# VHH binders against F-box protein At1g48060: the designs that were tried, part 6

Target 1, 365 residues: F-box protein At1g48060, of Arabidopsis thaliana (Mouse-ear cress) (q9lnf6)
Amino acid sequence: MKPQEEEEKNENMARKRSKSSSSLSIPLDIATDIFLRLPAKSVVRFSCVAKHWSSITTAPYFTNSFETRPNLLFFFKEADRFFVVTVPKPNRRPNESVSHTSSQILDSYQTPYPKHSCFTIKTESVHGLICFQRGTKPIVWNPTMRKFKPLRKPDKSWESLTVFLGYDPLERTHKVVAMPCDKASDECRILTLGSADQESWRTVKTNYKHHPSRGNRKNNYGPCRCINGVLYYLAEIDRHRLIGKFAFLGHSNVKNSLPMWVLEGEKKGEWSTYNFLPLSHYDRRLEFHFKLIGITNDGELIYVPNTVFKTFEVIYIDPIRKTFSLVKYEGVADKGFRQRNGLGEDKPLRGIQYSPNHVETLLSL
Below, E stands for the ipSAE of ESMFold2; O stands for the ipSAE of OpenDDE; V2 stands for 0.75 times the mean of E and O plus 0.25 times the DockQ between their complexes.

## First folded at step 1 (VHH)

Design c11 (framework vhh_7zox_3; at its last look DockQ between E and O 0.20; V2 from the best seeds 0.00; counts 0 for: pae E 18.8 > 2, placed apart)
Fold by ESMFold2-Fast, scan of step 1:
Structure c11 (fold): chain B 365 residues (1-365), chain A 122 residues (1-122)
Amino acid sequence: as target 1 above (365 residues)
Amino acid sequence: DVQLVESGGGLVQPGGSLRLSCVASGFTFSSYSMGWVRQAPGKGLEWVSDISSGGDTGYADSVKGRFAISRDNAKNTLYLQMNRLKPEDTAVYYCAAEITVTYSDEYTLDYAGQGTQVTVSS
């Protein structure tokens, strides 16, 4: 009968559309749970090709809940291509030296910034983001998302400036701080990262005039570091004196925070509150081949090679327990690595920049 | 034009000695770190020794105590004195400029000569 046929048709269309809709989309809560359990690279790939799921990976709840273990990140450029390598700190016994054969992440992509000089001065990795300068214009980089975000100039009259990147744990936002470095000043500009329409530089006055300094090739002042919402940096209060400074971006917890100068290396005459054992205590050759780049979140000093040719070795030292580990990362910088990535085999990797404690972030720039 | 010309290789009996020379031209020799690398038959390149512009020397463990590197900046010449030679020292020896050695004993170089053959056999 016709009424029976019409009812069956309507039910079959409803079922077909229900199944089609179900196969085209995954419920938001289930997709969110799946994404939080995937590696960052997998989430990025999924988000890029599945348009209806990108809103999940850009939501504040998701970005704030997405956690990875801190890795050592290093990057370099060859021509106009960026090469980004992340390697884990492997589990090991005290004083055990190990070879590590898996878990490296290599990424290679075009950069819109062809001059290497724009990457030479950078912030530490701060909750997954790194900030560069191109002249007086800051550029925020998300290595995980392969995205660069140039920011407006902080001040049109400043001929030279220093940029710092911090994270406010209360607001769960990144903040970029810019200060002139041509002469002593009591002004800085602060920008909170968010949607492009909400980003603007605001002026903050400090209680005194000072020169922020990132050091130069002959004078080591140390880089800026953000620890639990507090920016630590070196500054000159007058021409004859260097002092450590910190800037607060929301909540300041100095209880577990170190001034940036405390992170200076073992070299005699450097500004530091620690008495580290010299590398020659472990092996005489190490002082010629390795340099200190920072401290891991576990309190270990991290040393990297002065030259990376066909091997990549990293030294981890616990200065309190006085333990030493040399980690060789197999498949990094060797012939196979270079061939797979279209790199020349005859010269060391040049202009390598390092960032300890890098975490992956899905934050949209 | 950078040029490195090695000489002094030859056939020698085990326990013997040879002195290699390398004459450099086309660059400011006194400003460059110089060294020797070798290639044994069927093997890869091996770093042997280097000397900095300031005179600091380094040696591979296999040759330490037997070989001595030196330089004469007035003559733009690098030397390698090889004593108590072993059959395992048989190789083509290359003079090189701007040798960078890693902790893993890998090396890179900007300039290399044509090499000189050293054969240790009776």
Scores: ipSAE 0.182, ipTM 0.498, lowest interface PAE 3.5, mean pLDDT 71
Fold by OpenDDE, look of step 2:
Structure c11 (fold): chain B 365 residues (1-365), chain A 122 residues (1-122)
Amino acid sequence: as target 1 above (365 residues)
Amino acid sequence: DVQLVESGGGLVQPGGSLRLSCVASGFTFSSYSMGWVRQAPGKGLEWVSDISSGGDTGYADSVKGRFAISRDNAKNTLYLQMNRLKPEDTAVYYCAAEITVTYSDEYTLDYAGQGTQVTVSS
């Protein structure tokens, strides 16, 4: 076998090895576009694959642009576990006055229960973050990233305070707002998340001395909403005043009407009161099983079950159009869900907290 | 006025059985989830069992397989059959409508009775 044939084989093998698999590196711009269209869970996964992808997903332009459709997030504690489930809002069916549909969950996970967290929701999901409160300390949670960030208490001698979460659309920053809830005050403390000094609270004066209303846990939905950078919440101002775009001011047992305060337009002070039909109007039996937890961005009332046994159903009512939609979410609380999550078959799920209008965010806390 | 009246409690030996009853009045019984909670001496309120308006049942792990909850809507009555009773089951048992739990593991009851004493002792 002539020495020349071995050299050609070696050169051909060397040439084949030097075909550096031009790993068709997806251009960063294309990758960005792709990622913006992917579920957050997928984006997180991809970010772990390559450093250059991680650079995209952690970039402020990406994190700010990344937004999912508003969903319903709910979570509950079982023993030492914290369960988080995301379900999609169904599409409106404008032509149907009454609809029954089924839907699958979008995501679910469990994590160790944060020992130092009190999960009283004070604010709805705000651009993907949720704020909790334990005593006088705020806790910010990113459900997508599964991260909790305890914050320092405001540097005020408030014995009782409430915290709300807002988002400044101009600065593109989340802000935690603290104010006393036992005494009327014209001062609030604001902490800006993501700042170099995340521990510094600043004072902002309000136009009126007021304090947030604690309301009744059973009757209050959405103690605070952030809309276009403005916090709306129920407050007491010398006289009971409502400062909220959509607020339920009534007992769940209102037989004949559901009083709602609606902000008309974006102009300050233009509030209207509407009496909507209660859930009992649609089905009297449901009133005892479901509770109002909020309003979707598109104006549907969200009713959730008081106790979840084998099925998880949510009711969406458009009070203006008088449409009723019952959505059964498959994969929640059923045998399969329970088995997968190590939950007992015969234990109802209780203490479920809900965050309507939740969007996913990759924001690092 | 809403009333829940428990009965059927008493003293039993370990391994014995009791059947608790709760008669409800003053509200639409059939529309509510009903359940039992108990409070042992020096302990907090503990959920035992509940039954949905649809008849779905739930049980605490401590009583599963031993206790059975049922309801008769026509009689506005809730039942708890307790078998194979243990000393640890000693408590005041309360009938309740719409048992909820807070994140602090505190139970809230929309309506509750005065309770019936169950004592399991040799």
Scores: ipSAE 0.547, ipTM 0.828, lowest interface PAE 0.9, mean pLDDT 82
Fold by ESMFold2, look of step 2:
Structure c11 (fold): chain B 365 residues (1-365), chain A 122 residues (1-122)
Amino acid sequence: as target 1 above (365 residues)
Amino acid sequence: DVQLVESGGGLVQPGGSLRLSCVASGFTFSSYSMGWVRQAPGKGLEWVSDISSGGDTGYADSVKGRFAISRDNAKNTLYLQMNRLKPEDTAVYYCAAEITVTYSDEYTLDYAGQGTQVTVSS
């Protein structure tokens, strides 16, 4: 009875196999391991075809264990479409000092987008999710699953806010944090993604009244980084700048979400900088045509072209090993890509946003 | 169709004031970050100021303390109050939506108007 039951249980996975043994079956733990090794788009496709495989790929163990290598995500708007492209980080050759290579993009798609959303005010990619705003309504985006999820407003009375995205590694959950930015406040709102069918904002009081600082507007960066369950962001108290930190690290049922503040700018003196060799050190011609947009989790600097016209090239520099890698990505910006997507052939792509360190996630929004 | 119509430019003496207006149509104004960029004769675009959908403002160092940006979402209108004008402020001022600032200070404008001339001279 057991051999028959096991073979019936695994028929969905064994369909279309050219050869099979009637005495064999595939236990759930082996099927889970097989799916954990597949690309995210393959996992999604298998989940759509068979409900049995969907139960494996949607289980919390699977989604929490699924991990891909970090990639560079870039996206832009044209007309009423939102274009998204994922390119791989190149594998490093030992002892290479200068490299010029070509690579294929990993994926590209276009999708409807939440219209009239501001994509220039966005979070970094945090465990595969990105959050941006439409007015005072946060919108969470999972580029892997190609889904946008608008969240309820954190507070009906707030006329302005800044949104941050964090990740609690102990709970393995994403947190969305909203703070008022039109006046100093000691209250913020926190929402945990993926909690039950209804997600609600909870109020957390901070140690100090403050508001997030936008910094120098020319750079338009209000840096926010979540590291090991702690959100770091620039803030202002009584016209003085500081680095705020907000610890998500909590245990189940009792969240240790109370903010802890470190007055970095006033108590530690000047903030520390790391000086990198300029791009001209590696190739003087490139300095005027490329811009720094970020750094990989492995510490590599990422430079992208100022304009993307017929080619898309990215420069990766390891400032520790002092290596230089230029990668030409095929399948984007060229004539074929433009024709397939109804884009003009004699216009540069503009308004491009980049998110380094993007990993794939199967989290359902 | 998205339209941005600037007005309020003109000739003014140094130390004077002007208020620029930009009336928007064809999109949900309250959901967009809006801003002003300018172009002096023979020069590239320069970011002046912006205001997010939530009302958070930013200013270039050259205008901070002299210019004030504001928006009226009920009237779909963006404003720039320019005080203590200098000859260096002479430019065509463009109203724009979703201004993107890159690390190299390049500016990408998703939507821009046709501009209004501001001339500051004695």
Scores: ipSAE 0.000, ipTM 0.181, lowest interface PAE 16.7, mean pLDDT 69
ESMFold2 (binder alone), look of step 2: mean pLDDT 82; pTM 0.814
ESMFold2, look of step 4: ipSAE 0.000; ipTM 0.211
ESMFold2 (binder alone), look of step 4: mean pLDDT 81; pTM 0.806
OpenDDE, look of step 4: ipSAE 0.316; ipTM 0.702
ESMFold2, look of step 5: ipSAE 0.000; ipTM 0.158
ESMFold2 (binder alone), look of step 5: mean pLDDT 81; pTM 0.807
OpenDDE, look of step 5: ipSAE 0.019; ipTM 0.341

Design c12 (framework vhh_7zox_3)
Fold by ESMFold2-Fast, scan of step 1:
Structure c12 (fold): chain B 365 residues (1-365), chain A 121 residues (1-121)
Amino acid sequence: as target 1 above (365 residues)
Amino acid sequence: DVQLVESGGGLVQPGGSLRLSCVASGFTFDDYGMGWVRQAPGKGLEWVSDITSGGSTGYADSVKGRFAISRDNAKNTLYLQMNRLKPEDTAVYYCARSELLEWLSGYMDVAGQGTQVTVSS
């Protein structure tokens, strides 16, 4: 957020609170039910109107219950600006092409970090938050609230580290996990987001000394995942890879084949029966023009373009049912989009980062 | 700024061969996928073939086994080797920088001026 925009936002919040100070109070339970049914931007705007209403949106029961429908979020940097685009996943039928004219949320604001700063994302969006890394300092980002929170260095002696974001469903808290990259280690540092007494790094030992794998721009698949409180990531033990089959298959460079590693669950082997179809069976562009970024809660693979020029299409594949659906987002990446956002019309949008199952969160950083 | 210049077309008898070339300028050639599209008399545009920056190729069913696409990144040049030509291959052939996605969405502003291929006795 730019300083001027932040000042205007704070002033608007103060004015709204002042104007609503004499308004009739709504009972807490009724207000909570209403707020849980509203879009996140509406909830934020309403909570800025009255101090009583803001107490609802910061309460643990509300933040634990509030969730928008999972959306596709992508972001990129152009010059000094950060562009954040959130588009819905519309309802679609198997083998259907859908054109979506958007209620898309587009935020653009000045990056708080220098142009040369590398934002590295290892895990997908986790309960509304995204974790970056700037050097050895983790940064947690809330796209809904437009807030960045730099964290303390996990360990002063680590020259390089890898950072992952997870969510603990038992404690209902976000946890940041850091591991060294300069040597094999059985140590990690964990920080629980929340009160100041919980925002300290603690040491946890792993069963093996290992090197977490660093992100590779040539991978063309999504980052590691947090599923039901378990963080899944790629690593090396000594100089030999002893990571489970799921992670190993993610490194496979098998052309024309569906990636088997994304759907393995309790019925192991069933994916293997169906994943011999070439990607061109579904859509020819999947072989060379799209990359896998994740999976939906319904088990569909999410493919996005390697390069976004004048159109933005997303392809969803159900490898078990052998069906696909294509969503074209009208007004994204086209000439009008570029003109409205001060973007050049002669080059692709590059360096795009994706979060396939992003939900909006009102968690204060 | 972006220019694509096709050449190598002409009149050829059925069963003959032609090699099309496309010289690109105004952009970093090796960063982009390239392709060939054609337009037969009185018909719409038809995708013929493409090649990624990494060299992976694709072909329309109508030309598969007869045409071969290739690129020379050092020369900023795209090629289409056309063998066993048929009268149905008669068309203006256009070189396109844009990815298949861009072309299929009707964005042709980065295509070249075309080169005529006529297959007849």
Scores: ipSAE 0.000, ipTM 0.111, lowest interface PAE 20.9, mean pLDDT 66

Design c13 (framework vhh_7zox_3)
Fold by ESMFold2-Fast, scan of step 1:
Structure c13 (fold): chain B 365 residues (1-365), chain A 120 residues (1-120)
Amino acid sequence: as target 1 above (365 residues)
Amino acid sequence: DVQLVESGGGLVQPGGSLRLSCVASGSTFSSYAMGWVRQAPGKGLEWVSDITSGGSTGYADSVKGRFAISRDNAKNTLYLQMNRLKPEDTAVYYCAKHYSYGYTLEFDHAGQGTQVTVSS
């Protein structure tokens, strides 16, 4: 026997259940969680369906929290158009080689920077943004939003400089760091994107006067990484001494091993060298066709083709676990890809640039 | 969009020599890496040798020191000089404009192939 009041309450709850709200009444926090798990194209599409959903996808909380799984991004310019392609790193067993059936290109659009030199000086992709350097002015690029933001010259007296892009996870902001390359210095300039005074460069002193390591004279790659808000780069102190918190050496005429330097004790300044095997250890053929471009966030080395014709393959090597994987990306660079994108069918793709660990971001520049 | 025509195969005794030729038409031969792949009866494709547009060469360990790849850009022709042939070299040899590397061999442009038989 149950009390009459309790029976009436139970009846009322059953009535309310039969009159449940429509799907359009989804709470904001649940809608936000759903959008954070979608690809950028799907988020943009959904934001066009309802004004309320657009208010979510443009909010600072959402744009600061939105980030897709890291992918390999490559881009090139052809016939006055910019082509931007992203490919995922597929899950696979150790030492398993796989074919991935992705046929998607991220985007194809006109750029305000058609000169090749504008694309040879760039940072690694950092939380969805890439920083170019042209002369003494940095340019920040969002490939997802098709937006470029030129920045002010960091210092009027610096004739030559290197630019790095980093991300501060505590403040959830991107920071652009500039350092002189023509002389040893203990000063850098830092600019925070999206701040109230975002175009203001501030001065930061380093503990040592140093000269940042420049890459190839034409490509200015320089080995650098941003990990958990810390920027790691190679520099020279006392002429020939290299300094940095994390570094790796690519296949540069080393016959038996590839040294990699890592900081073992952050506060102690201790460094270790790890040796890993060259590509020729796995297969001599690979050495002629692939080059090292970087490392994934989970510690795998990424090798990409020296030339891309009608096939696209990427090699992933875990130097610690000693695993090798060849991934063939179906539908990339082939006849269908070229016809769909208005590309010539009988020529290699030219001027290809690569960025590992790229994520999509809706961040406004 | 490119036609590749292989020739020069045939029957040869162990220890003998053959020279394979591949004539390319339709595309700009000099701008591409070119190679030779082979397929023995009942087996998959095996990479044999390649040559870049700049002339740098590579060889499979099984043929190194015995085979020599070369190109003549003026004639749009790729060559494979095969010396000290062994029964294990018996295969159909294909000319490729560009091909995949690694644990599985695939190629973009294959010719009609030329049969090489090494038998006593």
Scores: ipSAE 0.000, ipTM 0.198, lowest interface PAE 15.5, mean pLDDT 67

Design d01 (framework vhh_6qgx_2)
Fold by ESMFold2-Fast, scan of step 1:
Structure d01 (fold): chain B 365 residues (1-365), chain A 122 residues (1-122)
Amino acid sequence: as target 1 above (365 residues)
Amino acid sequence: QVQLVESGGGLVQAGGSLRLSCAASGRTFSDYAMAWFRRAPGKEREFVAAISWSGGSTFYTDSVKGRFTISRDHAKNTVSLQMNSLRPEDTAVYYCAADLYYEGSWYEYDYWGQGTRVTVSA
């Protein structure tokens, strides 16, 4: 009777294999276009339903297309909860002011950290991730996935450090860079996010001893920007301010040393004459109610309110074209917003942090 | 800052249960995430379970999911590990650890107890 049992098993195996070998029913380009128009939560849900669709969300075309859709992200903490809001920059004509009524994404979730802790030390948003710092340990945050990933200490002997977050376009990985901040040093620690084999701190030396400049009172680092795998940051050598350039391409790390470039004659706010018009040029009152938080990837300055009570307005200025736009975001900070999210109506929102160039990422932490 | 003292270890037969407890000193207990690690003879220390500072969020290594339960009692400043369906491979010294970070710093917790020995006989 064994030959009959073998034949039945072989037929069932062939039948299952034939069904498993089915071709994709939807063209890849059409499926990709559909996914690019969905919220990240919907994309995650659909990728869990159909294994084949997960291949779309990891494709370079898909991730690159997400990188061309940056939003203004802001977040704040109330008690033990994070409130995360993203608003798009609406299409508009130069000097046109508009009210935006499109759905803003608001997420609210419990923080894993003490109720009295403040998330005031952070990097800018880099390819969808933000890095916090608690003492000497970095914590990487994915706002889209609601995930926090604390990292190992970069160096046990460092009593204080500064953390930068960058993206390596050749390896398609995020890199966390740590440097001592209170003393001149030529040592950096770099960690690549992703696999366990890559998630260890390695030492890289710069050609110059330096330390990153102290940022504003809420951050222990100066402004930084990552462009095409190169990190730009404010630094100091012998009490003189300069801009450091630090390249972290995969090939450079093999040599255990990276060149550091210094830009002679550069100082904060003194590089050259730019034709920036002050806010008072548009309305004298604006300088008392708005603050500069950064610049978009297309070169517009972003101003946000000093206080967010029952309205949320953002000013976009192109300093080269000298254009001004005021955008009012309907349904943000108003009574309905506060009631839906369990927020009090009598107090301004406090401790708001902003990221002007945030994109959503499905990267698993 | 925080001192940790483990208790509840001992000898148990396969299929049995043990409850480990960790007592934390001071009034800062509620600010810390708590975890259990173990080290078998001749092996490296490995993660077992963690609980968030707020309580309610828990994380387990795959080999103990469904068998072990971590919990905390803020009134007593204790974290407990209920171990059910014990196996000989669970034999190890169990360590309590405390950190201001949730889950992802499980490799390098800042504060550690001295450990309590668990032996599971075949």
Scores: ipSAE 0.000, ipTM 0.211, lowest interface PAE 15.4, mean pLDDT 69

Design d02 (framework vhh_6qgx_2)
Fold by ESMFold2-Fast, scan of step 1:
Structure d02 (fold): chain B 365 residues (1-365), chain A 125 residues (1-125)
Amino acid sequence: as target 1 above (365 residues)
Amino acid sequence: QVQLVESGGGLVQAGGSLRLSCAASGFTFSSYAMAWFRRAPGKEREFVAAISGSGGDTFYTDSVKGRFTISRDHAKNTVSLQMNSLRPEDTAVYYCAAEFDYLSGTYTEDEYDYWGQGTRVTVSA
């Protein structure tokens, strides 16, 4: 863990850089002030505070009447079919610190999946939409409406790029942002989703040449977060300095901790690490059977099985309240699920991707 | 400078065969997906076949499956289309196209960044 004064200095440097820079027409000053109120040494606390901010600033003021409570969405490809499942998260404030419950699914469907399409890199779910990246081609997906919308390439000369998805609460529109990541650049492309007349890539320049981090296949989301209409992302400038803040949760071989890494300020490679109770604290067998996939907007850690065969259980841990919930989702991966979906019963489900904070939206693509 | 040059077109009788070739230059060949499109008289350009940058994946329009074979030679920077059991409806100008990304979602001409000038194929009844 790095000292608090060093963290404050790094945050002040990030704030000064963000305040003087323009990024994709997003007001970084306000975003930086909000971000700086969250201690770097508490990424779980950050998720809890971000949920409170999201609930206060997005749901009552910005989200439309079609958005629902965030749920866990997961999906996978089998042959030429695309399978999508939505399940509810457990209720808040469990009476006991340890609970084992069963829950029903909210929705399940399948669609054709063209064999030339590969959805291996994706954004977080942002106001009901997810954006996939296939090479340099963005593809927007609405899981609720069961529609995919391929977008034109942002720039045909770019050999590599990163795609971000944001939501503008004032216009009530989604914006797709693309930046090259094979070289330092000050050039970005932005596209507003809406009528065909508005769907063209616009060029925006940043104050500094930089390159953003590429999409993350391990976590199935990019190193970014959209809060109250502001996109935060991990990037490097040509001096190998970091811009802004980024948090990562991953597997650790440290027996007494779950590392949470927060990259801070403009100093390259600076991060904070926090120790949380390992799964073995609750049940020694769990460490061999479950993997961490992310954090909910409520600040809960989500673990899913390493192998999904005949049952589907999800573990939710609130590290602040020190609660553990193991939820078995009925009708997922079992014989009935496989028979209804034309799936074989002899093999585990493969290539499952997860979105821990998905809401429904009726937006047309 | 990126260039695609097609060759191998000509006149052939129904049931015959032709092999089209496309020589590519000015880019890293193995990083590009390659495709063949055709435009019949009085019609729009349509997709025929595509091959991934690695050569491991091939795609065909239904009307040519089992008759046409696309292949690539990384040593020569060429993509080829072997056309067997040709039919009068295969008469068209055939175009070679290249795209940096692994195949676009729609197989439309708008998806490809670079195009050759085309080579004419005429199939007599």
Scores: ipSAE 0.000, ipTM 0.213, lowest interface PAE 13.9, mean pLDDT 66

